# VHH binders against o75319: the designs that were tried, part 275

Target 1, 181 residues: o75319
Amino acid sequence: GNHIPERWKDYLPVGQRMPGTRFIAFKVPLQKSFEKKLAPEECFSPLDLFNKIREQNEELGLIIDLTYTQRYYKPEDLPETVPYLKIFTVGHQVPDDETIFKFKHAVNGFLKENKDNDKLIGVHCTHGLNRTGYLICRYLIDVEGVRPDDAIELFNRCRGHCLERQNYIEDLQNGPIRKNW

## First folded at step 17 (VHH; framework vhh_h_nbbcii10_fgla)

Design z208
Fold by ESMFold2-Fast, scan of step 17:
Structure z208 (fold): chain B 181 residues (1-181), chain A 124 residues (1-124)
Amino acid sequence: as target 1 above (181 residues)
Amino acid sequence: QVQLVESGGGLVQPGGSLRLSCAASGYTFDYERSYSLGWFRQAPGQGLEAVAAISGSGGSTYYADSVKGRFTISRDNSKNTLYLQMNSLRAEDTAVYYCAAKYPWLDSSEYDYWGQGTLVTVSS
């Protein structure tokens, strides 16, 4: 069967836009086949994602999917007009340099091509927290020059949940800047 | 959508052999280096039993005591296929065999993907 991810129900579906950035974080949307295992108030489909973004008076221009699986939803479940990028990112370990550089290149490319609008980059892993928060904060620190503690605080506040993995936090605070994107 | 499809089941005589295959679609094994794969079975009137498992690296294998020395689990990353070679089959091996896959770091304590199952019948 289609099993829902462990602890997925513990997290808010969608955070708020991170002020001064184009980022918004959320947990993985689950396609219709998962709804038989969910109460109506627990459902968070791709359609629900876009409804919640519109309720915040925001618009998605790109989705970056960091999960290490394709089982939760398909790109075809998203509006045809919204680009989708898959970056397979292993949980638990700090993302490797290749993953970090792919993320940075995708973000920089989006920003270059979307200078004339205010569309958001939506980023998610399973819970929209550890891998998602790490890569967003890594981008802000390495590319935008944000202080690590400020980046982490901004993400935590806007996501509504604090980064949980100490190794991710320590790499952001004390690890080397990855200078190539 | 990740899908697992089992094949190779059928009717065999006691002492015979079968090779089960599990073809994965919706991902590639070169991207899924840390993917964990296994075989489970459910005999008529019994619960689900773990049979064999292989680590994402392919370096570690597990076998239930009931099948040790008779069954061999293997994977072919280039074909996105998991195998179970079953030798010296016994009547007690009669069951529906399921392949299953998990990502240990996706906060799942159980296998995330399951095939539909393939029936193996060992005649008396």
Scores: ipSAE 0.000, ipTM 0.107, lowest interface PAE 18.2, mean pLDDT 83

Design z209
Fold by ESMFold2-Fast, scan of step 17:
Order: structure tokens, then C-alpha cells, then sequence
Structure z209 (fold): chain B 181 residues (1-181), chain A 125 residues (1-125)
């Protein structure tokens, strides 16, 4: 159905670009069929996403969708010029090494092909927080050599919400580096 | 809160080389590793001029036209250090050189937010 995700209204639609990176995080956009259950100021469609990114004087070059469903919006709702990548992730559990590899591969490929521009990699799960924050921080730690606490704090500040799942935070702080891309 | 400290300045003859270093420290320093870092200079009686900049990953660099092909910017994130290798120095390169870190927040100034104290480079025959 057309049920709005639990707590979706509690989160800011889109964060700010993570400085020194190409990442921007946001909550899942909801297609027009969900608007019957939303006040006008609560709406966040795919079109609203691109308008909000433009308002920040930024441009999306890739969307990575980490949700385990396709019911919230369809890739066809996005501009044809913006690549879309689906990586199915289950909430609650720390993403597995295969998922981490797929994410790193997508990011590295985008950066290689976009050396001559400043377009952003947009990353979202349902709330744009736990799975999204984990994978972005994992990339910064494993690939860019950022300290775990610093990666987490950078993400939290730019997203406007703190990572909530303790198992994700513990894995980032104390887990092994994954060099699997 | 972020502190930047430049070193490596000095007197050098035209055609010589110098390597400037910028050591970053402070509770927010890891964010400046992700953030854009750059070098600026101010010659006697002149305004502040952007020289070179490097992205957090080191994948993107910028150089002023006056220094392209002569200067190389690099960073070592494991040592929290930014470098500027200056080759084929000219009298016109004489200036105080500043290390700077930029927070490209929408709600912050679009210019660089953290600055070092500066290091003097004098190119004289």
C-alpha cells in the first residue's frame, strides 16, 4: 500500500553536502500517491528532492537507493539524466560485506567518471540515517582514511540527525576495515 | 577550534624551489581532512590571492593561472598535513603564504573559514 514509512515525518527531507566529499544524504522521496496522507509542507516527492538540491546550489549526478522496497517511488520518477542504482539493504542489521563492496564500487566508479565536475552522490534509505550513514561513514573510514568518530560526527552534522542504531555505531568505531572493492 | 600552522617559508633565489607544509590540529580537524584545503598568498601592498586548492580525497585540484605548471598541491591525510611544492620561483611569488580550510556549508560563509598565521616567502636575487 500507500502507507507512509514509520517516523518518516520526524526527519528533515535532505541534509547538506558533506564537505570535502561528493555525498549528500536524504530520506526516501514519496511519489504523488502518498500526498493524500501529507500536509503540503510535509510533501517530499522526487521533484521536491531535485528542487531542494538546486536550492543548495548543488547538482545530483547519481542516486543510490538503499531501501528494501520499490513502493515509495519508481526510478522513472527521476530525471533520465541522473543515474539510479538500487542496493537492497535490510534495516536493523549492519550491512554485509557484499553490500559494502557494491556501495564502494558504485562510489568509486562515479568519482572516476566525474573528475571534471562537482556533481553529488545522493544516498538514501527510508529515513536517510542509519543504513545511509553507515555506508557513507564506512566509505570514508575504509577508502578515505577518516577516523570513525570524525566520519560519524561529519555525517550527523550534515544530515541534521544523529545515527541511532548502536550496532552500526559500534561496527564503525570498533569493527574491521573492509578492503573489499 | 581547528588550528593551522604553516612552515617551510624562507629566502630563495629566482629559479629555486621551496616546499610549504601546513599542519592541522584541533577537535574538528578530521572534518578539514574531508573539507577543501588551500593556499592563499598576500604580496606587499596587494590583496589576498588564491594560489591552489585540493579536495578532501585529493582527487580534485585547482591552481591559479600564475602558478600552473610550477606549483603542486598535495595532502597526506594520515599526517593531517597539506603541502605546496613551489618550483621555478619568481620575484612575483614573494608573499606571505596562508594555509586555509573551507567548510562549504550552505549556512556558513562560502569563503575559507579557518586560516593559519602565514609563512613568509621571499624570492630575491
Amino acid sequence: as target 1 above (181 residues)
Amino acid sequence: QVQLVESGGGLVQPGGSLRLSCAASGSEFSYTRAYALGWFRQAPGQGLEAVAAISGSGGSTYYADSVKGRFTISRDNSKNTLYLQMNSLRAEDTAVYYCAAKYPWLDSPSEYDYWGQGTLVTVSS
Scores: ipSAE 0.000, ipTM 0.097, lowest interface PAE 20.8, mean pLDDT 83

Design z21
Fold by ESMFold2-Fast, scan of step 17:
Structure z21 (fold): chain B 181 residues (1-181), chain A 125 residues (1-125)
Amino acid sequence: as target 1 above (181 residues)
Amino acid sequence: QVQLVESGGGLVQPGGSLRLSCAASGFTFDYDRSYALGWFRQAPGQGLEAVAAISGSGGSTYYADSVKGRFTISRDNSKNTLYLQMNSLRAEDTAVYYCAAKYPWLDSRSEYDYWGQGTLVTVSS
């Protein structure tokens, strides 16, 4: 079925760009078939995503989809000029080292290829919060050398919602740096 | 004009080693480029099988279960060349080996668009 994800309506559709980075986080866009279950002001389609980012005077150059499903929207619903990367990531669990490495690899590649522009890396899971916030913060800590508490605060402020999962927060604060796998 | 040219195939005995090379022209193998590179093979009368892949921008690699631990994919960006080091070869590795390139590498919707002509590897006593 076309069931709306649990608590999806509770979250702001799109956060703000994280200053000093190329990251912007958002909740999963929902294709047209979900709209019959939503009020007009609750709709957040792939088109709505791009409109909201343009309203912030920003432009997406990459979308990283961390959901463990393909039911919410099709990659074909996105502009062909914006690369789409799917990293199947199980919710509730801290992402494994292979997933963390794949995320870092994609981000590093995008940044090097886009040195001469200011396009953003859009990252989402279902709510754009726990898996999304974990991987963005893990990148900032491990690659950019940001203090864990500073990375978490920056993400929370820009997303408009605080990371909820204590196991994710604990791993970010006290877990090992994943330099190699 | 994108071209991929394989070399290094030949006859080898079981347990032996071969190194395949793939020379690319028409684009460059910078780490920051949007191309992913891979090796595929096809045994006579069989379908195409993915063997190994290496990403365009960070050195992540993939290996098929049938070759994991025996084959190593690598690239030399300065020479615009992709390699496949094949160790502990078995009769079942006998196939035509194809070099392939994918653009854009990080787009899960994209497929391998550029293919070489293939190089034959025969593993026989």
Scores: ipSAE 0.000, ipTM 0.259, lowest interface PAE 11.2, mean pLDDT 85
Fold by OpenDDE, second read of step 18:
Structure z21 (fold): chain B 181 residues (1-181), chain A 125 residues (1-125)
Amino acid sequence: as target 1 above (181 residues)
Amino acid sequence: QVQLVESGGGLVQPGGSLRLSCAASGFTFDYDRSYALGWFRQAPGQGLEAVAAISGSGGSTYYADSVKGRFTISRDNSKNTLYLQMNSLRAEDTAVYYCAAKYPWLDSRSEYDYWGQGTLVTVSS
């Protein structure tokens, strides 16, 4: 259906590029069919996403969609030049090792193929916060060797909202490093 | 290796019902939810058409407008089988129906990675 996700309106549409990384986080854009349920200023479509990214003088090179549904927008709503990856990620619980691996693989693949540009990896879940923040931070910690607190602080600052889920924070701070391929 | 095997096709009269099955092997529905399963069909002289899709969790479904309200995609994890319940069948539903699977770590705009051999559904008086 076309139900607006709970609390979706409460979050900034798009964060800022995370300095020193190629990541940018945002909440899920909603396709046109949702607009009738939103005030004009609340609307955030795939088109709006790209406009906002452009306003930041950035360019998306990849979108990773972590939502656990496909009802929010279609890959066809995105430019053909921007790859779209769907990684079904369950909310509220720490992503399993396979999900983490898939995310890392996607990111590393992108970085390998995009060494000659500065395009961003756009990552979103529903709110672009908890699942998104966890996986980005997990990558920074496991792959880039960033201190957990630094990764979390960086994400929170750039997203404009703080990770909310204690289990995510706890796992990032004290959980084991996940296997890299 | 992932394999998909369709069954359940056949001849049916207009207005009739048919249930297609897709037995999946090489991956399990319960242990890996990071995939999408779909039904496609190709009518004689026509291109491949997406019919229905379901997320690995089963929580998200898609239907083509042409089949919405008539077809239902579902899965049985215990049997590792995907289904397509087809009700109120019409002549225009005549096609070879294919089961397909896609893993999310690949570009979602690409074709499904795994395909069955197809099963023929003929709707005719």
Scores: ipSAE 0.005, ipTM 0.249, lowest interface PAE 12.9, mean pLDDT 90

Design z210
Fold by ESMFold2-Fast, scan of step 17:
Structure z210 (fold): chain B 181 residues (1-181), chain A 125 residues (1-125)
Amino acid sequence: as target 1 above (181 residues)
Amino acid sequence: QVQLVESGGGLVQPGGSLRLSCAASGFTLDYERVYALGWFRQAPGQGLEAVAAISGSGGSTYYADSVKGRFTISRDNSKNTLYLQMNSLRAEDTAVYYCAAKYPWLDSSSEYDYWGQGTLVTVSS
């Protein structure tokens, strides 16, 4: 079945741009086949995502999809001008060093190629919260030298929901800095 | 065309051993870690029971109390195959054994998305 993810309706579709960064977080967009199970006000398609970003006077330059599935939407549902990167991540466990490295490499490459514009890096998992928040915060801590508690507070405030997974929070606060990215 | 095909079932005496195999096709176990894999069984007149599970990465395993110390779950990503090594078999292990796969996301209802057709294991003296 084509079912709506558990608790997906409980989360805001799109957060705010994280000030001082190029990051914006959101929950997974759902392609039109899911709309039969949603009220009009609950719909959040790829098109809806881009409309909501535009409403904030922002523009997406890259989407990083952290979900473990291809069933929610296809890259072809996105404008051809916006790069799409899939990084498969497992829920529950802290992402491994290889996953962290892939994320950092993609972010660094985007920033280098987009020095002359202000386009955003959009990051999502299913709810746009735990895996999304972990990888964004890990980047800010390891690459930009942000204090762990400050990174977490910034993400929570801008996403509109707090990181929920204690193991993720503990790794961000007390875990090692991953220097190879 | 995602398929799971079990093999290795049969008739054995109590105290014997069997190795079940589950060949996956239509998806790969290498590197992408798309699925968590598990073994379930259904004995005659009983409900479906979880036996063992292994994470997509292979880093975590689960075993039912009834099989701990006797059964071992493993995977060979190069062969796209899941295994269940069954030792010290008992009459109560008689069941149809199913291989199953699921997407390991937080919003999962713990349901497995894909199932094999099952392989019969009979343990009798």
Scores: ipSAE 0.000, ipTM 0.115, lowest interface PAE 17.9, mean pLDDT 83

Design z214
Fold by ESMFold2-Fast, scan of step 17:
Structure z214 (fold): chain B 181 residues (1-181), chain A 125 residues (1-125)
Amino acid sequence: as target 1 above (181 residues)
Amino acid sequence: QVQLVESGGGLVQPGGSLRLSCAASGFTFSYDRSYALGWFRQAPGQGLEAVAAISGSGGSTYYADSVKGRFTISRDNSKNTLYLQMNSLRAEDTAVYYCAAKYKWLDSSSEYDYWGQGTLVTVSS
């Protein structure tokens, strides 16, 4: 069904670019069929996403979709020039090592291919907060050597909302470094 | 995009004062404790010299021995602007002055990541 995700309206559509990185986080865009249940000012379609990124003088080079559903929008709703990657990630649980590895591989591949431009990696789950923040912070900690508290603070500030799930926060602060195999 | 734009340079007599400004965009001083900010200069026939630096929190400052007691680095978080107050200027302070920013916690490199285009300061009678 065309249900608006629970609490989706409570979150800012798009955060700010995370300084020193190529990441920008946002909540899931909703295709036009959802607009019947939204006031005009609440709408956040794939088109609205790109307009808001452009308003920040930024450009998307990759979208990583972490939702465990394909109901909210279709890859075809995105410009052909922007690659789309789906990593099915279950909510509430800390992402498993396979999911973490897939995310790291995608980010590393994008950065290697985009050394000569400033295009961003857009990452979202349903709210653009817990799964999104976890995987971005995990990348910064494990690959870039950022201290966990600094990664979390940077994400929270730029997203405009704080990571909410205690198990995600505890894993980032006290969990093991996940090494690529 | 991170950009730094210097202003306030010009011609000044020995013993005079100037305040240089560096307007930052693409990050915010109020939130970005992860940035170290600094002023560098390049005098004719010399390499780049670090002049002053301020930590992301503003709690620590550094000054080159040649400018200690004469120059003061500061920042205004509300204006997103870095300043260098230059007092008791000498002919040897003549240089192009650059502001620069570095992400202190992203890597171990001593190199600054972002640079302004520079502003000329000429101290001459």
Scores: ipSAE 0.000, ipTM 0.096, lowest interface PAE 20.5, mean pLDDT 84

Design z215
Fold by ESMFold2-Fast, scan of step 17:
Structure z215 (fold): chain B 181 residues (1-181), chain A 125 residues (1-125)
Amino acid sequence: as target 1 above (181 residues)
Amino acid sequence: QVQLVESGGGLVQPGGSLRLSCAASGFTFSYDRSYALGWFRQAPGQGLEAVAAISGSGGSTYYADSVKGRFTISRDNSKNTLYLQMNSLRAEDTAVYYCAAKYHWLDSTSEYDYWGQGTLVTVSS
């Protein structure tokens, strides 16, 4: 289907780079078939994503797609020079430990391969908010030792929208740190 | 470069207590939370075994079943030092104790990146 995701228009397309990190969050880009349901100023294609990142004087080195669908855009719609990683995550439930591990492993691998540049890790789910914010904050808390409330505040400020799912927020604040063995 | 130096080992009587220290250099606990830290031990003729671990933030800890309730792992960010408080020591706790650090999220003890030289703990009358 060509139906716009529920509430997708309510969110800013792209946040700001999270200072002190390599992360930038955004909502899912929509391929051209969706543009018939959008006003020109509402369009946010894969090309629009890269234009907006460039407007911030930033460069993407990796895209991590957390959606559970492939209907919104194809990896082929992205520049061939930018790696794309799909991690299928179900909305509403806190991501499981396997998903958290995959995300951390991908981020750590990117950072090791990109020590000599300042390229960003772009992370998105449908709205670039709940699953996206959870996994970025989980990484900052578990791997980088950031305090939960500081990680959440940093993400909210840079994304321009606050994490909405209370179960995600509660897990970040009070849940177990996943073991570093 | 990360370097770890253990101290505090020695001879102690059964039922006694001992505190091991691990001085870290090459990173700062207060600013660099990227390293998980752990204690391992190797008894004569045995393999290397995990004893305790603490996350880079200090927010999570692990203990081997054999030491739960007797040993406590802790860190002091101002001194850049990891500790292992060992209480109610038993003859079977006799081993060389190693401090270790790993940079990234690994779920295997074999993947620790940096190791100290070890400190001998002997529990004997």
Scores: ipSAE 0.000, ipTM 0.100, lowest interface PAE 17.8, mean pLDDT 84

Design z216
Fold by ESMFold2-Fast, scan of step 17:
Structure z216 (fold): chain B 181 residues (1-181), chain A 125 residues (1-125)
Amino acid sequence: as target 1 above (181 residues)
Amino acid sequence: QVQLVESGGGLVQPGGSLRLSCAASGFTFSYDRSYALGWFRQAPGQGLEAVAAISGSGGSTYYADSVKGRFTISRDNSKNTLYLQMNSLRAEDTAVYYCAAQYNWLDSRSEYDYWGQGTLVTVSS
């Protein structure tokens, strides 16, 4: 029993760095045990993730894992030099304020500790799209003052896929700004 | 095939407690840790709301802010059953409660692969 996430093959493994930010989004990496059900060109392991980031002349300094499972890969599958943070998110509704604040605190902490480098914050859920895009855009809107439609467009363009959840889009465009205190 | 059957709903007064059960078949909690399990609810005239979730390993839980500190999600691997212990119930907890299982985290239009039929919880005096 190692089933590939539904629709996982439909999405690009890794997006591009979002210009003007430290964010890069990607779909969940799959550990070696999943490769028996994948063609060589479909494989996207933790090692493949780091290779693809390197191919873009970028470097990861933090991974934020938004999935509610640990079945796809373990933190131990990542280089020990890259911090890993798990923020459990349940889909289907807009992430709650506690989840949003946890994400913002993690990002702010990373940025303060990494002022002298250009390392990226890698963010993923299962497809690297809805929960990932929501939380990145929420940060850009609430903390960096980016206009909602500009944040969404930037994420969509750099991820290579558009946010699909209408309730997430609606909250980003018309919802209240969440303060970090 | 995966099936989920809820039970334990009913009428309770504000401040009361109720425990919901979800009997799972088609997979085993002890052996198949690929499934994340959760509780959702839908109040009259409102959309679906996530209430609580438990990871496939059972080691991690999530709660919506509206229920945090009042509700507890748990599972019994020997009975292949998921529970939601609901304490300090409020009128706004009135809803149909659904058990859900997700084999694959689908971050698009459908996030949970299997759903129960739902059980009604009414909190009123």
Scores: ipSAE 0.000, ipTM 0.254, lowest interface PAE 14.1, mean pLDDT 84

Design z217
Fold by OpenDDE, second read of step 18:
Structure z217 (fold): chain B 181 residues (1-181), chain A 125 residues (1-125)
Amino acid sequence: as target 1 above (181 residues)
Amino acid sequence: QVQLVESGGGLVQPGGSLRLSCAASGFTFSYDRSYALGWFRQAPGQGLEAVAAISGSGGSTYYADSVKGRFTISRDNSKNTLYLQMNSLRAEDTAVYYCAAKWPFLDSRSEYDYWGQGTLVTVSS
């Protein structure tokens, strides 16, 4: 259906680029059919996403969609020049090793292919916070060797909201490093 | 899990045409644009040869020199199926043809992670 996700309106549409990385997080954009249920100022479409990114003088090079549904928008709503990757990620629980691996693999592939530019990896779940924050931080910790607290702080500051799920935070701070390859 | 199933192989005379199909499952073409799909072949007594590849966006294609101008790689998102249209077939095109997928990388020349079982194409008079 076209019901607005719970608390979706409470979160900033788009965060800031994470300094020292190619990541930017945002909440899920909603296709036109959702606009009937939103005030004009609450609307956030795929088009709005790209406009907001442009306003930050940035450019998206990849979108990673972590939502566990396909009802929010379609890949056809995005420019053909921007790759779209769907990684179905269950909410509330720590992503499994396969999901983590898929995310890392995608990021590494992008970085390998985009060494000559500064395009961003846009990552989102429903709110662009918990699943999104966990996987970005997991990558920074496991692949880039960033301290867990530093990764979390960086994400929170740039997203404009803090990770909320204690199980995600605990896993990032105290959980095992996941295999990268 | 990603699965690839080839079909359409058979016996054809030189100069003839054949269309191979690869039915993909475990991922959706329209929702997983960050991938590459390809066709490979192995002739009797020969090694594996890359034949053609296509990016998830459809914007990039690759062909081996031996098949350029004769073979066309394409996809149908609605059917989640990859195709290889083979025209002007030659005896040297005789091989087992394999469908392969690389996800989530877009590089069509990188290693492929998923493979079909193959379909035999025999070009003979």
Scores: ipSAE 0.021, ipTM 0.425, lowest interface PAE 4.6, mean pLDDT 91
Fold by ESMFold2-Fast, scan of step 17:
Structure z217 (fold): chain B 181 residues (1-181), chain A 125 residues (1-125)
Amino acid sequence: as target 1 above (181 residues)
Amino acid sequence: QVQLVESGGGLVQPGGSLRLSCAASGFTFSYDRSYALGWFRQAPGQGLEAVAAISGSGGSTYYADSVKGRFTISRDNSKNTLYLQMNSLRAEDTAVYYCAAKWPFLDSRSEYDYWGQGTLVTVSS
């Protein structure tokens, strides 16, 4: 569609790399057709994403798109050299175990294939906050053994915004560890 | 053209029941294709909320905590139709209800998403 996502302008386009990990989080890039509705300083296209990551002296090796739509940009708007994975996730509810498994499998596969480089896994939903932060923190807790509060604090600090959904935070802090099936 | 069409919404009293249907056209609900299907809702002034989901085999279901024990999701692959049986309805269930379908990956970039136009459910006395 032609509408800017609700509250999209309220969030920083891209966070910082999460130290000790390969993760970087950002809000959904918007293809050029949205730019007539944006001031120049508000624009965040796929090209802008790659420029901002390069400015941090980092390089993307994978994009994981968690949005439940394809209207904001298309995979063909990305460089052909960067793999793109779509995992459809619904906002507001804690992602289900199948979604968590798919995310973990993609991350583990990328890390195995990229042992000899320092390329990043870019993760986004609409705002790059709740679904994005949940799945990154879930991975750190379940796979890397990070304490829940430490994972959440690391994500919040590097993203520049705090996880907002209490059900997501509660699941991360007190929910069961999700094991692969 | 691929589309999802919801039906069965309307006005119901608290404690009543409604069954929503979602008819798919332009594609089929096949076990071989493992389509995942779900119901979402948007209450007046609120964001989009996942209500229920069902796997391609019908063997796995998900329900939001707010509807567990009251709502039942089911699918009929031979009729290309998804259902939501809503029992013990409350004023808080008033919303536009949407069905959605998720295609399995042929590869990561060939996945499709489809949404219905929505059907209004109003729970009031």
Scores: ipSAE 0.000, ipTM 0.075, lowest interface PAE 19.7, mean pLDDT 83

